# VHH binders against 5'-3' exonuclease (pol), part 4

Target 1, 302 residues: 5'-3' exonuclease (pol), of Buchnera aphidicola subsp. Baizongia pistaciae (q89ad1)
Amino acid sequence: MIIYKKNVNYLLIDGTSYLYRAYYAFLKFKNNFNKPCGAIYGMLNMLRSMLLKYPYSNIVVIFDSPQKTFRNELFIPYKKNRPKMPNDLKEQILPIHHIIKHIGIPIISIPHVEADDIIGTLATKLYKKKYFILISTNDKDLAQLVNIHIHVLIGTSNIVLDESKVKKKYGIIPKLIPDLLGLMGDNSDNIPGVPTVGKKTALILLKTFGSLENIYNNIEKIPKCLIKKAKTIYNNLHTYKKLAFLSQKLATIKTDINVNITTKKIKMLPPCTTEISNFFLHYKFYNWNKLLKQGLWLKNCK

## First folded at step 4 (VHH)

Design b36 (from s86 with R98K S105E; framework vhh_6fv0_2)
Fold by ESMFold2-Fast, scan of step 4:
Structure b36 (fold): chain B 302 residues (1-302), chain A 124 residues (1-124)
Amino acid sequence: as target 1 above (302 residues)
Amino acid sequence: QVQLQESGGGLVQPGGSLRLSCAASGFTFSSYEMYWVRQAPEKGLEWVSTISSSGSTIYYKDSVKGRFTVSRDNAKNTLYLQMNSLKPEDAAQYYCAKDTYYYDESGEWYFDLRGQGTQVTVSS
């Protein structure tokens, strides 16, 4: 992937996804003051991995807003099943923001806007300017953004999803992922979908008719389809049509939000090695401080 | 509705002290990191200090380290800035903020200012 890595203009990091992974991976990690710092360490470990793998990319970290979003206004149960952020993780957010800034990585968080919508809007704006974008996330829903210039990296792994790999993994092209979720729902976000319509049925319908809209334009043909329980599926599609389109809307990542951002605001700055060193000493990350002083903690970054 | 109300500013001599307060309402204060920022006449916004949601982690602008102390009282939804050994260069309108949007190409944070701020004047 050396050629691919050299071609990545922007690496958009799902900061909230990284934050939770870091927190739970290093839950019992404490500094000399008996203060939890596992999320700090884990976040830096993951970001360092990305800096080393993509040394020529502009890396941007995007975080969720803690405020309610437009999706919560459309559907009150949206994401209500998600646990609240632990207090010891909340205490690590400020240190994480400050160290990311000193590394020279832009951070974006917009009140009332989900990280996914910021990522979708930035990736779309950059794609229209002919840049190549890699989105690093563990959230499978961002695969809906994948096109010829936008690819998804699964976390910090070596697995990159292009259009072909998204189709292989999900059974449909990226732009139809919201339609798939509109039919089958998404339990992780409390997106309801259509009762009794699972992934297999939804894929058959989308393969046959092309989109959620075209399924409903051809709904009278469904009882004649070769799907299990066709009559039950037909009845539920009729009964829950409004819920299907609501679910599709909830699953659709916005690409048109007002981010008030220019390419100048999302360009990496040179790292402040003095402040990074002070940070490492404060948290007793002595091995990283030794590597930093030897020029081995960070590599050439744009 | 997020509301922030700064107070405690005034006129002080060089070497003097002032204690600023920021009364917060309309959000869960204890869940947010808070910021003190200032704006001197004909200058841009300048970050001064940050404090974590519990108050355990604190950062200061280098020029105010050892002179300023930020603290918070989550039971009272109030943020404080104790300013000692004030210098003429500390004269500014002081604001508190709960949100940052991003930083620009200069590496400075953009802040969402809700209140009118509180004026700090240091005589000659």
Scores: ipSAE 0.006, ipTM 0.284, lowest interface PAE 11.1, mean pLDDT 81

Design b37 (from s86 with E33Y; framework vhh_6fv0_2)
Fold by ESMFold2-Fast, scan of step 4:
Structure b37 (fold): chain B 302 residues (1-302), chain A 124 residues (1-124)
Amino acid sequence: as target 1 above (302 residues)
Amino acid sequence: QVQLQESGGGLVQPGGSLRLSCAASGFTFSSYYMYWVRQAPEKGLEWVSTISSSGSTIYYKDSVKGRFTVSRDNAKNTLYLQMNSLKPEDAAQYYCARDTYYYDSSGEWYFDLRGQGTQVTVSS
């Protein structure tokens, strides 16, 4: 809704998600020294779009840590199937961080902590203070954070997920998404789930018993709520109980990370137009520099 | 080897001046925000100043504004802190520090590399 756009107090940007999208969208862009700068351009283009769409919001960009996280310690194969960051993307990270700072946007990255857990913790702290939060990401797992004050914008679809849209899309309430993934797994993150339990079966079980814990408390009643493959599903739930709870834990975004962040620390600072101009000239972003000089780069163009 | 080396500290009387220098080596100095931080005996680490990679954006701790001036020479890989009108409360070990991958740009400083420091003593 149009009304919703005016009421967003904080826009939390999944910076790592944005980096990969920017990198692959602009592979052929090069700087003054014939080095790739596509991720820089794409990142700024996406951030500018958000600043123009949500001019009254405090924007915060959150990045992943390069170090091993809690989930890697809990389960070594977690995200091990993900490709390593390309070297030409790595070389663009420091310039991206510096330009974001000059624009006045706060950046948060915490050693050993995934961006998702920082986002989940910040959104929860801000929600408790009665603020409205929009999370901008390409990661659908963040839909588990959705409530009355927390909404998720999926960049690939441009769809804003509120509680109703999460239920329509996933067939389950946001808080039960980790339980859903505990049962069905998630191949993209190497989360195993329970063998032979797919989305349809997992949804029937969760709608009947309410949670992963209650499924296991009522395991003997499973054959009565399932028509297809009831014996196989029953046997596999018994055999892979530890794997189901491990998978749920891996899929659960933490909202209790100890982040000493005040609302003052995540407020935008005034942009440094001189540093932004120098940056644009260095990367030959001449059209953006012209708009910046006219006071139009961060102003709605109509 | 990646390192920061501070110099220019010493004993000075109240109202005096000192110029601190920090020589950077082993990394692309011109790509990093830099910090001056200080620590007095039995006190915590205290932020003093921040300077952007180009030198155009500068922040100071309120108690040093108008008295201290941070600057940098990217061609020489050197960070400076000009300290004027020194007060006894400015006495501390002064460190230069390099900005980190761990960022908080909303008024709090973060660093991944710090030098061994240079001692500033202000007494008569």
Scores: ipSAE 0.000, ipTM 0.230, lowest interface PAE 11.0, mean pLDDT 80

Design b38 (from s86 with S31D E33Y; framework vhh_6fv0_2)
Fold by ESMFold2-Fast, scan of step 4:
Structure b38 (fold): chain B 302 residues (1-302), chain A 124 residues (1-124)
Amino acid sequence: as target 1 above (302 residues)
Amino acid sequence: QVQLQESGGGLVQPGGSLRLSCAASGFTFSDYYMYWVRQAPEKGLEWVSTISSSGSTIYYKDSVKGRFTVSRDNAKNTLYLQMNSLKPEDAAQYYCARDTYYYDSSGEWYFDLRGQGTQVTVSS
């Protein structure tokens, strides 16, 4: 049971996260000309699920920019280990953007800005106006945004992370997730962290001192702490202090980017049923077209 | 270095035709979705058409469907817009664009790279 569904004012969808999940889930789907269309199908299936689960929410889809971000300027190796977007996925992005538009869902993508920073900024702006926000993503790093009005939904599942569940899952409060990553790094994004400091050691340090800044303010106390290899950890923290703070900065989602996005701009519009029908017929989604003609494809959606 | 340059605009009578061209340079044209957008005097930027990197997927604004045809020649790094049965309401500065930097369902479009534009005037 999702206890928050009627109280969710905004559902912010990590579109890039959904896109890759849809692509890899439906690799074998092809159109009449033997071209892949699995990401199109998967994305629509996931979005329809969200529209049906959260019929009273304003749904917004946010996508990554393909251009380099401020993190790439701070640290050239950032995300350089990630493979390029497959060409058959790239060809599906345009159809996905246009069908999302015709469903009436706002799309946001800003050059040089990651989807995470747009989500973080928008969620924080809406939180300050006392709205309740749900962020749908498979990216664990977005859990750092969780507070009393901002919760994270794991993809299209029924698992909602509030502050208590983030503390149980990660061992620390959401606000300290960047500090944790500053210490232990994140290999998936080439965030280096401090060499030899893993999750277990980082959690002990953060529980003892409270923050990355306070660890360094109390660094002389580390050799006397009840942790394994305390002297080695002390030496590495000293040697790699700049790297720890750089890693923390790279892991921190920005909540202050200059986006001229108003609540009017992120409001859902009425669906264009004619264009949705044409789209379904083109891709031979006949069962969905039948439901659309009966007024049932978006039944119980607002 | 990286640029888009439109041409082919002009004065035409209602019901007439024009073919717009956009020459791309300084980037791998065949890797990008391309857009035609227009702006009439004292009005906002309006999306007209989109074409995928291969040219296999095309979308049009409802009011231009059946009258306008977008196409591309990746070997020549050139984007085209064939405009038939032109109406007075089609009069605008026409731009080609590469990347979106802001898009919303209200119909407002923003791009990180667009050309200088080419003027289309429809009057007798």
Scores: ipSAE 0.011, ipTM 0.324, lowest interface PAE 9.0, mean pLDDT 81

Design b40 (from s86 with E33D; framework vhh_6fv0_2)
Fold by ESMFold2-Fast, scan of step 4:
Structure b40 (fold): chain B 302 residues (1-302), chain A 124 residues (1-124)
Amino acid sequence: as target 1 above (302 residues)
Amino acid sequence: QVQLQESGGGLVQPGGSLRLSCAASGFTFSSYDMYWVRQAPEKGLEWVSTISSSGSTIYYKDSVKGRFTVSRDNAKNTLYLQMNSLKPEDAAQYYCARDTYYYDSSGEWYFDLRGQGTQVTVSS
């Protein structure tokens, strides 16, 4: 929803999410003469869209670390089912970082830290200072961060998720999303959950008891709440209690990462039009260079 | 121990040349993009050049383009900066740095590892 445009102090971009979307959207990009450049073009197209839609926001791009994270150390199978980054995409990362810098957008990537945890920590620090934050991402788990000052924008769309929209879409309030995943698991990240407990059962339990902790505090009452498969679900909750809490921990975005990031470090700088022009000429983006020379490529930016 | 060690600095006449080297140890050098950055007295760190992990993508600061050449030898874990036609404005402490892809609003690139630096002086 564009309704938030003038009220957004910070637009935090899930750079890794954008990078993969750009790569797959432009796999057969025609301007790839000397080197793969589809992700470069796609990333710039998406960032340009955000700069034009939110000209008064401080935009920050956050990227994943390639190194093992705290979750991989806690649970070795975590995200091991995800494919390795394509080499064609790897060769485009440096050019993408170079151009983002010259546009004047801060970039954050921390060794051994997932982008989600950097976003969660940064959004929480800014929220405590009473700023309004919009998180642009395609990852559903970031919806757990949503509150009165933090909203999620679905990718580069016009769809903005506030607390009521998260509850409508996911069947649960943002704060309970880790609890939901603790029960049902998440196959895309190898988060195991509790065997035989799916989304419908997990939602009934959370609606009845309020949290994963309260479900276990009231475990003897579960057979009365679940007529179908009640005995099996009760037995599995008992047997896999440690796995449920591990799954909840793996699904919980950290908001307390040890990172020395201040609001002064994440302010946008004026764009360097000369370097942007050089970049466009190098990659044969002639139409964008024409718009840049006319002052039309990023008009109305802050 | 992870470290970067620069060498090759010294005193040079205006218009002269120097070749800087940076020896990397304790990490997989061929997996990282590398920077050359410099700092003159009373000034902040200034980006000079970037080279990708494979060596195929290279960027230069406008004022050094055509005069400086960055290269790397992944088999020797070494980064190089060939500096030609040196000017008084090039006098600085030169550092090689390993990329973390962090950039703050000061216009300076963040890096998780930097060497001790090598001094380049251009005689008055």
Scores: ipSAE 0.006, ipTM 0.341, lowest interface PAE 9.5, mean pLDDT 81

Design b41 (from s86 with E33W; framework vhh_6fv0_2)
Fold by ESMFold2-Fast, scan of step 4:
Structure b41 (fold): chain B 302 residues (1-302), chain A 124 residues (1-124)
Amino acid sequence: as target 1 above (302 residues)
Amino acid sequence: QVQLQESGGGLVQPGGSLRLSCAASGFTFSSYWMYWVRQAPEKGLEWVSTISSSGSTIYYKDSVKGRFTVSRDNAKNTLYLQMNSLKPEDAAQYYCARDTYYYDSSGEWYFDLRGQGTQVTVSS
């Protein structure tokens, strides 16, 4: 089923994904003291867009922990290819947290836990209570969480991925995305996969056998289902079995972490208009301050 | 609660038999490959057997081939190890373990969950 705007109970925002997008979109924004404020502006612009599009949803922003996660313990190279957070972005994080709280939006960050695992766990917890959840993210890996109550919104766009659209886009159902990545790898996160196994081969194997586990349960049948380089692919699947399952585990979003968060704790609060106004004046967001004083910057927020 | 619980250990004479069981709870047992591993006094963990999620693919340590049989009942969420012709060198604490297929630079097998173990003693 399609989850329409009026039926979204919770909008879970991938805060780290938004933060980097805002930073790179507004690199040249500076305040009176020639200090960068582009990430602040961009985050507020994106969050305002979501508040206006989903006025009846409880919006929650989830951020990554800067500490090492269980994936770094399992595989030291995991995400080591990613550059460190720029210092001028890091300096904007505390102001961003403060303004988000003044708007009345709950923020979640858990030491040693990736935002993806918090999102996965929270979405699953809310789904079990029969709520409808929309996850706003630019991270394709979160598509693995998609089901009848959980959909993915591509950033701040109008594109919503339900199970049918995930299957069309990725060639596989959501729950098998970790299996796909276990075979083909993911260069963006330094997840290795199996050498010589690309997306096309991985999809043939998954469509034939149903899961990574069932591929290995039927490994002797693989040469019969593959036309090109079957012997090389078979040998590499056998040789790199440990790496395939490690890659699958690294790509699997946890839905069972200890998130001691109640539905009361993640409920939006009324915005503190005075503090938001002071913030806008400090950063010279004068047009937004004018809209705020007219009651037009935020609507339908409790 | 995610848990593995072993049972069936005991004292046997050389040449005797034991059947170990491992009860799984809190996770989808039928989706995981499972191990039996053992640890003798003053020695490290030693891999004994592997069984695939369906039970169709099975591997054994060379020294136990023909004597030990691993099996699983996915309907009962239970893993078994039938041990025949037991030798003094088989005496150890036996653990069932859920496979993570960890690959590190050392090339060693790794599991993400194991039980408390069940003691096997072989002596006259």
Scores: ipSAE 0.000, ipTM 0.081, lowest interface PAE 23.4, mean pLDDT 80

Design b43 (from s86 with Y32W; framework vhh_6fv0_2)
Fold by ESMFold2-Fast, scan of step 4:
Structure b43 (fold): chain B 302 residues (1-302), chain A 124 residues (1-124)
Amino acid sequence: as target 1 above (302 residues)
Amino acid sequence: QVQLQESGGGLVQPGGSLRLSCAASGFTFSSWEMYWVRQAPEKGLEWVSTISSSGSTIYYKDSVKGRFTVSRDNAKNTLYLQMNSLKPEDAAQYYCARDTYYYDSSGEWYFDLRGQGTQVTVSS
């Protein structure tokens, strides 16, 4: 039995996922000037929880680029259905970056690159060096990265997804999640998939043929399968083959991004307690400042 | 054609003032946090000031607080640094920088885009 918390070398935090969760959890939280600061408080609360739960891990926070990515170049509608970031959340981003730096946590954001691709690339590089990586995220798509050394923690919960749990939850092994999404699409990211092919049909096809490529290598066998509306499914797979492979490509997290970052560069630094204290006083986080001065803000006493 | 170009440096006496400008082009300036950083002879890159994308949140290095003022004009894609009561210790090459790519175990922030810089000399 693997004692998970004791063997985590790196905790990669999906910072954009945390940011939105913190924002919506504390919408009405305001500072001395009646300005929203809920995302600041929520981010610190979530990060403090992770620092306390994984005290021996190197924690890294990864954020999305605001700029257009390679997926937008491949498919113009990709993620265009997503709402623009609220202005009161935008105003909290710099304070969040500032405090994370002073806690000693490395931050990564790369122009034109999604956080998922940075996470996928870093996790793969660290895995090849025999490290054990935990990815903290609420994004289901990151489950495709799961292997013997890479696991996904659902947000700040106690739920950890290994390969077995991914297979039980999604009905397919991690490496086939892009193929599943290639068939069924993903409405949240505006990934089209194949018309009339839903999750149940996609799972039957993948369990029968193994991959999106093998489904198309055996397409003539589909009308003879035990699938509802098999002839219609066959016709749509044939008609929308290019969309299926485009959707698979859009759903595939890149693990080969040019990230000129070494393990030495993503190591945590000692916290700057003076700057953290100044920050806590500015936002009226008085209880946290009291704990900080006692050496207890990042210490589990019981 | 993503570029940052600083200007406004020069020679000034102790107690004097200078106004630095940074012209941004080739990217959506209004979407990025911006930085002023400096490098003195035989020293590493030193953070001076940060300004949020809207201009509403600003941070300063302790040694320049009360003397320097950062501002931005998003309509003109320009970042400014007003430097008052200049000291010999402020003499450095000043750079405009776009928000961080990452930072390393030495505590140094790395910038994905930085300008050519503008030289500030403080002497009689």
Scores: ipSAE 0.029, ipTM 0.469, lowest interface PAE 7.6, mean pLDDT 82

Design b45 (from s86 with S31Y; framework vhh_6fv0_2)
Fold by ESMFold2-Fast, scan of step 4:
Structure b45 (fold): chain B 302 residues (1-302), chain A 124 residues (1-124)
Amino acid sequence: as target 1 above (302 residues)
Amino acid sequence: QVQLQESGGGLVQPGGSLRLSCAASGFTFSYYEMYWVRQAPEKGLEWVSTISSSGSTIYYKDSVKGRFTVSRDNAKNTLYLQMNSLKPEDAAQYYCARDTYYYDSSGEWYFDLRGQGTQVTVSS
């Protein structure tokens, strides 16, 4: 994996995913004024791990917009099942943005755009320029972006999903993941899918016909391809065709958003050591400040 | 239209005070972290202060700590900078800036919108 790590040009971090993981990992951490600072510590710990592990990569952190997106307009229930951000986490967002900027890491958030669509658009633009991109996320849906130049790292773990590993894990190639979700739905995002069509049935249909569009172009052949519940599945596919295509559209990550960001604007800047030190002293991260003064906190960073 | 408009600058003697205001329009002000930045003659743009969307978290440049106070009124869509004990080195064009965490065409990596600014002059 050392060879692969040296070849990563851009590491795109799902910042919202990191925020929630950091928050829940360090719920009981408090600063000198008895205010929660666990997400601040956890986020820095995770980012430092990535900077040390991928020292030659340009790291970019992408965050969700608080504004409603096009998916909410297409389907009002989209993500309505998700709880609102805790107030204790909201209070830590600005400190996190502040320290990330002084470390020299670019931050991207676009009004009305989900982080996934920004990541998909940037990865696609960089891939077309022949760069190698690693996406760090706990969101399984980003696996749909995987190709020869785009791989997914599961959070801060050592598990990297290339095209072969996505196919092994999900049973289909990356580009068909939206079609899979169009059929089976996704409860975490309130994507409905087709009633009674689960993952097993959806995989059989996609392996037989190749895409959601081709399933519907060959709908009359479906009873011949399925042994169990063939008539019920056929009837529901026919009845809920519009819902299947809506679900596919909701599950499809956009790669054509106007982000107006050049490669110069998404490369890392030199860290502002003075402001990082002031930040560490304010939150009483004394060990990190000691490492920072010794040039060891972010050794060999680009 | 999305815009920021600064006011309140002027000429003041060393040790004096000024209060700057920034009126925001065309966007949901309460969603955004806001900045005060300044540019002195023949110098680059420098960061002065940051305030969170709710106003609960504030950061200051070391040289202005204890002298400057940033605040915001989300109901009035207005950002403020109270400047006390002004020094000659504080003389600059002051801008309020919006931080949406994407790069704009001006090249400022964390400011996507700035006003025209308000001039602060400190002289006897």
Scores: ipSAE 0.012, ipTM 0.424, lowest interface PAE 8.7, mean pLDDT 82

Design b46 (from s86 with S31W S105D; framework vhh_6fv0_2)
Fold by ESMFold2-Fast, scan of step 4:
Structure b46 (fold): chain B 302 residues (1-302), chain A 124 residues (1-124)
Amino acid sequence: as target 1 above (302 residues)
Amino acid sequence: QVQLQESGGGLVQPGGSLRLSCAASGFTFSWYEMYWVRQAPEKGLEWVSTISSSGSTIYYKDSVKGRFTVSRDNAKNTLYLQMNSLKPEDAAQYYCARDTYYYDDSGEWYFDLRGQGTQVTVSS
């Protein structure tokens, strides 16, 4: 089944993904006090686009926690290859949270929990209630959540990934993406995978055996497969079995975290136009303030 | 240096009044929602009031509604709590705090910056 804009009950926004994108898009943008405000402007621009495109959806923004997560406890190097958040971006986070709340958009951030796991858990709870969910993100890993009720929107673009498009893009169904990453690794998150096993080899193994578990249940058959360097691959799968399953675990988005998020907590509220106007005047967003006073800035928002 | 400093606490009789002040420094005070929170001995932190960045939106704990009034002066970087009709149950260390928008494991809010506090004692 195809989910059209009018059928999207919840739009879950990967706030951390939006935050970095906004920051780098407007890196040199400064306010009247000579302080960086590019991420503030960019974030509002992206959120306004989503409010206008999906006027019938409950929009929710989810942010990462700065505290270490269960993945860091399982594997100390997890994401340690990523640079620290720039200080001029950190300074913009609290103003961004402030304005998002006054627009009437719910914000979710849980200490020690990654945004991906909050999104995965929330989307899973909502689809069990037969809602249709769109996840707006630039993070490819969220494609593993895609099913008949859950689709991924690439950022603020018009590109929506359903099950068919995920299979075309990754060469495998969504549910097997953690298994794929368990084999090939993911350098962006410092997930190791199995040495010498790349995407092409991993896809052949998964198409032949069906899962990471079944690959290892049938490992003695690998030297008989038509795979380049089959003996080397066999030896490395044996040697790095623990690393493969650890990599799969690190790549798996949790859908079962204990969160007390009710539908009331994720329902949009009426915008506080007085606070929004004050914010726009403070940052000298005069054109947006003019549109706000004319009822055009949040036109078609509920 | 980023800090909050409370003042105005003291000993008061039941039914009396106190005005608490909180001086903010080292950050742009007008950008942040602010809280008043309190803690009595052997008890956890208790939320008292929230005020929006402009001062136009205000929330109170049910037990203090009609008795307490929060306000702010963004030009002076100062937060206030006017406390009237004080009860013995209001006796606590009072803190001003800056909003973080983060939630604990229970889904409740918390703050990232808090002052040293000012003690309010209500004689019974």
Scores: ipSAE 0.000, ipTM 0.207, lowest interface PAE 14.7, mean pLDDT 81

